# Ledger of designs, part 76: VH-VL binders against q9umr5

Target 1, 268 residues: q9umr5
Amino acid sequence: SYKPVIVVHGLFDSSYSFRHLLEYINETHPGTVVTVLDLFDGRESLRPLWEQVQGFREAVVPIMAKAPQGVHLICYSQGGLVCRALLSVMDDHNVDSFISLSSPQMGQYGDTDYLKWLFPTSMRSNLYRICYSPWGQEFSICNYWHDPHHDDLYLNASSFLALINGERDHPNATVWRKNFLRVGHLVLIGGPDDGVITPWQSSFFGFYDANETVLEMEEQLVYLRDSFGLKTLLARGAIVRCPMAGISHTAWHSNRTLYETCIEPWLS

## First folded at step 20 (VH-VL)

Design qn5
Fold by OpenDDE, look of step 22:
Structure qn5 (fold): chain C 268 residues (1-268), chain A 123 residues (1-123), chain B 112 residues (1-112)
Amino acid sequence: as target 1 above (268 residues)
Amino acid sequence: QVQLVQSGAEVKKPGSSVKVSCKASGYTFSTYYISWVRQAPGQGLEYLGIIIPEYSTANYNEKFKGRVTITADKSTSTAYMELSSLRSEDTAVYYCARGSKWFDSTPYYMDVWGQGTMVTVSS
Amino acid sequence: DVVMTQSPLSLPVTLGQPASISCRSSQSLLRYTGHTYLYWFQQRPGQSPRRLIYQVSNRDSGVPDRFSGSGSGTDFTLKISRVEAEDVGVYYCMQGTRWPPTFGQGTKLEIK
């Protein structure tokens, strides 16, 4: 039998968005038990990411317990960060494939429509004033806001991304790394036509330097220092990159070509 | 120095399939996009699809309703375009073109083109 | 799909005179990252297309400086300051901002 699949949605999203994905999985892997977690939907997805991590943890623990052979995670957009954190804090998870579906794994620094909606009076270059404040960190988007021009503020004020990345020292860094390394495969999916994730390379742990030049995963300090296990995962062949052009952000979970190419191979 | 060399002309019957090759040289084949474009006689240009050879991730213009398959062989630095269920309307010159590196934001860069492959579909 | 509309479709020009081709897109070609992916291609008789301009106004290496591209949003222009005999062919604009990439109808430049 196929391993159970757990799906975690993104910002302002719900389980309904994954109806096509469920159909694809049912067709290609009949009998697969797929659970789309219906937590923190819609505006509730703005709640602090650590709160979301706790909620999703409570939901996945019983599922994992019933699946001693292991489970697969499909985590979309913001959900990819939630899942990475989840795998970092769980010392007993049994995740075989962690599929990060167009997630800002290295953070967000883009002036997109969802940011304009939440911060209509703030430009991308000034959002650090809000996001790196105590009240700003109460919003999920600010938890992974990564301003390349204000690295000091990011490192000191980011209460989520900087911690799960091991960029700021904390007492759980070693344990979190150990936990995360329990994953069988890390499947990174994204592409240049996304239109939301900024830069889109963030889905592959690429990100801006101080000159807004996008550097690859292997050039990032978190990789070089192996702060949460990326270097180790890559070395043992556990990281899979699956970039694809022509996919918009809202289509990653509903595109059949993308599913067959980047998702299906890891559901066996 | 950088060039794309395509396979020779093809004559096919309706309902059959054709597979055109595009051999790259002068650059690191696996890390650059390859796009396919066609041009019917006396007509304009039409986009077919794209691939990243390194990861074998291809995407297609939906207009072709799953008739197009794009693949790549890194060992031979060759990209392929297969078109099935051929029709007379598929008669065209088919081109491959190089895009940017996959990690860049310009997949449709198309700075280098193949010489084209004429595919004729006739009963 | 984004529709690209070129004007004129036929362009007879006297040698040494300037030429101008317009390209209009049905949607803005400005991407969320602030870049505009508009390209111009030249196709001489019996040859493959050749890129002349990328990202609206950047001229490819080897392209004569008599070629220039301009525009923003939905309106773009290719100009040839002094048409030469070797400029005969069909010119296409292409957008690469939105999937799938789409081409204009082409403008056939001929010498009078």
Scores: ipSAE 0.943, ipTM 0.963, lowest interface PAE 0.4, mean pLDDT 96
Fold by ESMFold2, fold request of step 23:
Structure qn5 (fold): chain C 268 residues (1-268), chain A 123 residues (1-123), chain B 112 residues (1-112)
Amino acid sequence: as target 1 above (268 residues)
Amino acid sequence: QVQLVQSGAEVKKPGSSVKVSCKASGYTFSTYYISWVRQAPGQGLEYLGIIIPEYSTANYNEKFKGRVTITADKSTSTAYMELSSLRSEDTAVYYCARGSKWFDSTPYYMDVWGQGTMVTVSS
Amino acid sequence: DVVMTQSPLSLPVTLGQPASISCRSSQSLLRYTGHTYLYWFQQRPGQSPRRLIYQVSNRDSGVPDRFSGSGSGTDFTLKISRVEAEDVGVYYCMQGTRWPPTFGQGTKLEIK
């Protein structure tokens, strides 16, 4: 009676990370078929996001085909960008709830431990030199790096985020918007104690202006132009915001209160 | 003028529950965090939990999880804290306090406090 | 939980003299964004707590300039340059960097 749930993991992640989420779903929605996609694990999560999108697409097609009433996506961190791209490129998806679990939907502009490990001579202020190059765009992190102080370089060099946001002209923009708009609900989850997503409001389509002041989704040009459908979705009542304080980045899928409040109601 | 006004003092028996109200005025209630903090007689301050009234998204200090429920009623601009399975050590003054707007990064700002509600748990 | 340790716990001070309260955290309070969420509250006898200082050193509106906050990492200080009779009460530091927020034990400031 419950729609199947497909889980897409984030950077340097594995399916074991979701064991508590699986327990919660089993307790509240017994009999739900839950598939945690075990692709691009660990260091493979650094492969270009378009490559990951293609691989995940191949995995979700048979699941969606066997569930004509629809499926739900729960997509964590970097995985939320993979899922949003899936919704845009698949003209035959049947996703009801797209649950974005602390994902950098408007990009990332923050120093993290993995960033220091991967680019040890860089800080957020100069990483654009690496990320906005052809070599840098071969890493998933750089596919959604969004330096608010070098926005012209971002718009020119981004091979992924600027395209799925409709920030750069491309021949598929109208079709991708149409496909994305077939989603039933977009559920945005995140909070100020996340500690990794920078700004954390990126999980709600907020982002920095040139002064590093965070502008809300409704103040973003991509929203105002409705470039990939956010304004249309909000007008339909299809966007659900579920912010919660007190949850760190690795705890979003292992907190029962968060699950019951923000996830469970959308797993019809 | 931003103000938080709490319900009156309560005397309860062990094993029962208490529900303290916190009525907000002078600002847009739904968009700001509300925190709950308590203070046992002669003791320091202890954080209980937080809510965003617009989204009803509450979180709790693990010490009290399972016994504390924080809710909000947007139509009356009132937050509530309910503590169940009361023990004598739950005797304290309970405060509500306002945080930042939910979209800001300072949920624990606590710039405005209620007057406090004394809850006494005794046999 | 981050443990916040204040010293001294009792602080008798002569009117007009300076006072200093130390607050140490068990972990650094510096966030990845460069912000430090360390707060100071004053609780006068019979009253609710009142915020004095937010984010280490920023005075709240209506707080006299004789109050100042400083520190970084794990070590923080509240100073009163010249204690007045209205300053009696208990002072708490609080960290909001890591969930859950935690308070120091309090420092009771007394005159004479």
Scores: ipSAE 0.848, ipTM 0.919, lowest interface PAE 0.8, mean pLDDT 93
Fold by ESMFold2, look of step 20:
Structure qn5 (fold): chain C 268 residues (1-268), chain A 123 residues (1-123), chain B 112 residues (1-112)
Amino acid sequence: as target 1 above (268 residues)
Amino acid sequence: QVQLVQSGAEVKKPGSSVKVSCKASGYTFSTYYISWVRQAPGQGLEYLGIIIPEYSTANYNEKFKGRVTITADKSTSTAYMELSSLRSEDTAVYYCARGSKWFDSTPYYMDVWGQGTMVTVSS
Amino acid sequence: DVVMTQSPLSLPVTLGQPASISCRSSQSLLRYTGHTYLYWFQQRPGQSPRRLIYQVSNRDSGVPDRFSGSGSGTDFTLKISRVEAEDVGVYYCMQGTRWPPTFGQGTKLEIK
């Protein structure tokens, strides 16, 4: 029998979006219990990410308790940040594979259609004025907005990303790192044709420097200082990279080739 | 010198399969994309698919999905394209071409091409 | 798929005269990052395609400066300022902005 799979959706999303992924899992791993968490759907996905983390935590506890051998997480887009925070705040999680499906793990710095819907008079170059305010931090996208040209403001104002990355001192940093490191594998999925995650390399913990040159995970301060365990996980052989060209942002969970190549092997 | 050298010409019967090789030299094979493109006689260019050899992550043009398989062998620095259930309209020259490093944003750069492999499907 | 339309399909030109090839896409080739992945390839008779221009206007290493690329959005142009005998062949535009990459039909350049 296979470990249960818990699915966490992204921004403006719902459990229905994963019907193809459910089909693929049922075909290749019959009998797997798959739960697509039906929380913070649609516009509720704009709620502060810490509120979402708390709600998802409450939902996963009974699932994990009924599966002492462990569970897998498949976390899409914004949901991958929720899941990474879950792994940090839960001292009793039993996650084997954390599958991060095109998630902005180092943040977002890009003008997209749904960003324009949210903030129609703003551009990526000036959105920091909104996002790095207490009011802006009440919106999920601002919780992981990462302006490489206003790093000082990011470090001071971010209520979510700077904390789970260990970029700002906080009393739980050591415990969160210890909890995160209990994961069996971190599977990073993304690609250059995504069209939403900016830079797309954020899905692999890459991000812009001040000149908008994309630095790899291994060049990031959070990696070099091992602030939340990336260097330790990589050295342990626990980080799996699965980049794939030719997949748009809304197609990651409905592409059979992507599933068979990047997801299926990790659903033990 | 960066070079892609392909296997020799093939003549095949309809319904069979063909596997074309593409041997890379002069660069770090595993970290760069490899694309496959074909050209029927007197026709234009048609994109088949792509692979990152390090991760064996291949993707295919939907037009050929189910018939094309792209693989790579890092130990020999060789990419392969296999086309099954051959038809006479699959008669073409098949090319491999190198893209960017996987971490860059230009997978379809195609800055270096193989010499091409003629595949003829007898009808 | 993005349709790439070249004109003309046949381009007879006198040696030493300029040549111009148009390429239109069915959709904008501007990516969300501000980049445009339009490429020009030359295929001489009996040879593999050779990249001439990448990302609209950047000449590849070893490409003569008589070749230039321009354009934006959906309309792109390859120009040859003075056609030489070795320029005979077929020229293709290709977009790499949207999966799958697609090519124009080709423009056969011939000497009159």
Scores: ipSAE 0.845, ipTM 0.919, lowest interface PAE 0.9, mean pLDDT 93

Design qn5
Fold by OpenDDE, look of step 21:
Structure qn5 (fold): chain C 268 residues (1-268), chain A 123 residues (1-123), chain B 112 residues (1-112)
Amino acid sequence: as target 1 above (268 residues)
Amino acid sequence: QVQLVQSGAEVKKPGSSVKVSCKASGYTFSTYYISWVRQAPGQGLEYLGIIIPEYSTANYNEKFKGRVTITADKSTSTAYMELSSLRSEDTAVYYCARGSKWFDSTPYYMDVWGQGTMVTVSS
Amino acid sequence: DVVMTQSPLSLPVTLGQPASISCRSSQSLLRYTGHTYLYWFQQRPGQSPRRLIYQVSNRDSGVPDRFSGSGSGTDFTLKISRVEAEDVGVYYCMQGTRWPPTFGQGTKLEIK
């Protein structure tokens, strides 16, 4: 039998968005138990990410307990960060494949429609004033806002991304790294036509330097220092990159070609 | 010098399939996009699809989904475009073109083109 | 799909005179990252397309400076300051901002 699949949605999202994915899985892997977690839907997805991590943890623990052979995680957009944190704090997870579906794994720094909605009077260049404040960090978007021009503020004020990345020292860094390394495979999916994730290479742990030049994963300090295990995972062949052009952000979970190429191979 | 060299002209019957090759040289094949474009006689250009050879991740114009398959062989630095269920309207010159590196933001860069492959579909 | 509309479709030009081709997109070609992926291609008779301009106004290596591209948003222009005999062919604009990439109808440049 196929291992159970757990799906975690993104910002302003719900389980309804994954109806096509469910169809694809059912068709290609009949009998697979797929659970789309309907937590923090819609506006509730703006809740602090640590709060979301706790909620999703409570939901996945019983599923994992009933699946001693392991489970697969498909985590979309913001959900990918939630899942990474989830795997970092759980010392007993049994995740075989962690599929990061167009997630801003190295953060977000871009003017998008959803940011304008939340902060209509703020531009990308000024959002640090809000996001790196105590009240700003109460919003999920700010939890992974990564301003390359204000790295000091990011490192000191980010209550989520900087911590799970191990970019700021904290007492759980070693343990979180150990926990995350329990994953069988990390499948990174994203592409240049996303239109939301900025830069889109963030889905592959690439990100801006101080000159807004996008550097690859292997050039990132988190990789070089192996602060949360990326270097280790890569060395043992556990990281899978699956970039694809022509996919918009809202279509990653509902494109058959993408599913067959980047998702299905890891659901065995 | 960067070059894309395509396979020779094809004559096919309706309902059959054709597979066109595009051999790359002069650069690291696996890390650059390859796009496929066609041009019917006396007509404009139409985009078919794209692939990243390194990861074998291809995507297709919805108009051709189900009929077109784009693949790549890194060992031979060759990209392939297969079109099935051929129709007379599929008669065209088919081109491959190089995009940017996959990690860049210009997949449809198309700075270098193959010489084209004429595919004729006739009874 | 983004519709690219070129004008004129036929462009007879006297040697040495300037030429101008317009390309309009049905949607803005400005990407969320601030870049505009508009390309111009030249196709001489019996040849493959050749890229002349990328990202609105950048000339490819080997392209004469008599070619220039301009525009923003939905309106773009290719200009040839002095048309030469070798410029005969069909010119296409293409957008690479939205999937799938789409081409204009082509403008056939001929010498009068």
Scores: ipSAE 0.939, ipTM 0.962, lowest interface PAE 0.4, mean pLDDT 96
Fold by ESMFold2, fold request of step 23:
Structure qn5 (fold): chain C 268 residues (1-268), chain A 123 residues (1-123), chain B 112 residues (1-112)
Amino acid sequence: as target 1 above (268 residues)
Amino acid sequence: QVQLVQSGAEVKKPGSSVKVSCKASGYTFSTYYISWVRQAPGQGLEYLGIIIPEYSTANYNEKFKGRVTITADKSTSTAYMELSSLRSEDTAVYYCARGSKWFDSTPYYMDVWGQGTMVTVSS
Amino acid sequence: DVVMTQSPLSLPVTLGQPASISCRSSQSLLRYTGHTYLYWFQQRPGQSPRRLIYQVSNRDSGVPDRFSGSGSGTDFTLKISRVEAEDVGVYYCMQGTRWPPTFGQGTKLEIK
């Protein structure tokens, strides 16, 4: 029998967006119990990410309890950050595969249409003034905003990303690292044609340096210091990279080739 | 000396399959994209699909989905394109071309091309 | 798919004269990062394509400086300031901004 699959959606999204993914799972792995969590839909996805993490935690606990042999997470876009935080804060999670579907794991630094909608006069170069304030941190997009030109402000003001990355010291850092390391596999999915995640390599824990040159995961301080367990996971052979060209941001969960290549093998 | 060397010409019957090889040399094969492009006689260029050999992650132009398979063998530094259920309109020269490294943002860069492989489909 | 339309499709040119090839896309090729992935390829008779210009205006190593690319958005141009005999062939524009990559129909350049 196949382990249950829990799906966590992204910004301005809902459970309906995953109908094709559900179809693919049913066709290839019939009998799999798949739950697409119907929380923080649409505009509710702008709520602070810690609030979302708490709500999703409450929803996954009974599912995990009913599946003592483990579950899988498929977490899309912003949802991948929610899921990574879940893995850190839950000392009793039993997640085998954490499948991160085009998620801004090292943050976002790009002018996107949804950013323009929320902050019509802002550009990526000046959004740090809003996002690195207590008011700005009440919006989910600011919780993972990562301005490579204002790193000191990021490190001080981030209420979410800098903490789950272990970039700022906090009392829970050791426990969160231990919890995260209980995951069986971390499956990273993304690609250069995404069009929203900026840089798209954030989905693979890559990110800009101060010159906007993209550094790979293995060149990042959070990896080198092993601040939340990436180096340890890679050494165990637990990190799976599955980059694919030719997929736009809204198509990651509705492309059969992507599913068969990058997702299905990890839904044991 | 970066090179892509393709297998020789093929003559095929309708309904059969063809598998064209593309052997890379002079660079680290596994980390660079490989694209496949074809050109029917006297016509323009048509994109078929792409692969990252390191991860075996291929994607295809929807026009050919279900008929084209792109693979790579890292141990021999060779990419393959297989086209099934051949028809006469599949008669073309098939090219492989190198893109950027997978972690860069220019998969369709196509800075180095193979010499081409003529595939003729006739009854 | 993004449709790439070249003009002209046939271009007879006198040696030493300038030549200009237009390429229009059905959608903007400007990516959210500010990059435009528009390429020009040359295919000499009996040969595989050779890249001339990448990202609108950047000349490949070994490409003569009489070749230049320009444009933005949906409208792009390849210019040859002075056509030489070795320039005979077919020229293709290609966009790599949106999946799948698509080519123009080709412009056959011939010497009169």
Scores: ipSAE 0.855, ipTM 0.920, lowest interface PAE 0.7, mean pLDDT 92
Fold by ESMFold2, look of step 21:
Structure qn5 (fold): chain C 268 residues (1-268), chain A 123 residues (1-123), chain B 112 residues (1-112)
Amino acid sequence: as target 1 above (268 residues)
Amino acid sequence: QVQLVQSGAEVKKPGSSVKVSCKASGYTFSTYYISWVRQAPGQGLEYLGIIIPEYSTANYNEKFKGRVTITADKSTSTAYMELSSLRSEDTAVYYCARGSKWFDSTPYYMDVWGQGTMVTVSS
Amino acid sequence: DVVMTQSPLSLPVTLGQPASISCRSSQSLLRYTGHTYLYWFQQRPGQSPRRLIYQVSNRDSGVPDRFSGSGSGTDFTLKISRVEAEDVGVYYCMQGTRWPPTFGQGTKLEIK
C-alpha cells in the first residue's frame, strides 16, 4: 500500500483547490489515504504562521500516529513554509517526502494582488515599514516578507522566516535542524511563469542579493553555514529539484504533466 | 560557436510519427532550456514546447498535448522532439531554439536557433 | 493564449527609406516584476529565424543600430531607420510573458 499523503494549502485557499491533485493520486496510486487539511481557509490564512503551524501540527499528529511506516507532505505556496516549520518543531515526525509546491522558502519580495488588497497604498519597496513592525508580523504574508534592501530590519523583526532559516540566534536551532534532517526527501517544485512567488527561485531556496540579482541555493549563507540542514540534505542526495516552465501559481496542483513528472515519483 | 544542429529532412505518411534531433555544442547543454517551434510552408511560427535537459522537465503547448514528446540526452547533448499521429497539416519546418539557463527568468529567450528540419506528411 | 497582431503584413520599401512594423498584443505583456518579454525576430529567405531585439528595446550583439524597438503594455514597434538590401525577409514579434509563447503573423519586408 502507499503511504498516506497530507496536503497543506496556501494563502486564501481551500481544500476544493486540490480536487484535481486528489484525482491524479487516486488514478496512479489507488488506495492512498489523502487528507487535505481544512484549517485556516480563506482569510484565516492571514493568521500568524506560528499559529497556523500549531494548528496544523495538532491535525497531523493523529495521521502520523496511524501510519508508522511514514507519510508524505504536499505543501502548496505559503503552506510549504508551514510544513518546513512542522518538520523542524516535531521531534517525532515520520515524513518521507516533503513536496514543496511553489513555496516562498526564502521569502517573498513582490507586489501581488493580495498585497494590493491588504495594503492598497504600499509598494514592495516600502512595505518593510508595515511588515517589520510588531502589528505587521501578525499577518502571515509579513512573516515571510524578505526585503533584500532592508535585511537588518528583516533579521530583527521577522518572527518566523529568519528563525526557521537560522538567520537569527535561536536556542532551538540544533534541535530544529536535527528534526528537519529526518525527512527522507525534499522535493522542490516551481518555475519562471509562476507569476506570484517573487523571486520564483525562492521555491528552490534562491533569493535576491542587495542588487536584486538572484543567487541560487548553493550561494545562500543559510546553505553555506548549513544552518538548518540544506547542505547536509543535498550531500545526502535528498534534495530533488523539479523546475517546470509554463505553469502559473494557481495551476501547480491542477496540471497533470507537473504531477506525473514532479510529484508522482515521490508518493511511495 | 554556440550551435544547434538538427537532423535531416523527413517524409512521413499520415498516422505515423517523426523524431527530430537537435545537437547542441559550444555551451553547457544540460542547464539551458530548449524550445521547439514549427513553421508550415508560407506561414508563421508556432510554439510546441520546452524542456530543461538537466531535470527532463518538459511542458507542451496544449494544442499539441498528447501528440508531442520532448526529451533530452545529456550524454550526447541532444534534444529530441517526437510528433505522433501525423496529419497533413503537420507538414512544416521544425526548429529547436535555446533559452536561458533554467534558473533565470527568460526560458523563451531563443537566442540561438537550429537550421530547421523539414517534415513532409503525405500519402 | 495571447494573440499577437502585426501590421502591415506586407511592407514594400525603397532602399534607404525608413520602415516601421507594429505589433499589438491582446493582453498587457508587463509582468508584476516590471519586465516585458517582447522579442523581435528576422527570418531572411531560406534561413531560420534570428533574434534582433529582446525585452522590447534591447538589440542583440551584431544587430545594426538602424534597428530599434519600442513600446509598452500592448503596443510595440520595430523600426529600421534606413532599409538596406540585406534587410529583406519576414519579421516576427513574439511574447514570452504568458505561457505559451505566441508569435505575430509576420511582416514581409520587400524592396520595391
Scores: ipSAE 0.830, ipTM 0.914, lowest interface PAE 1.0, mean pLDDT 92

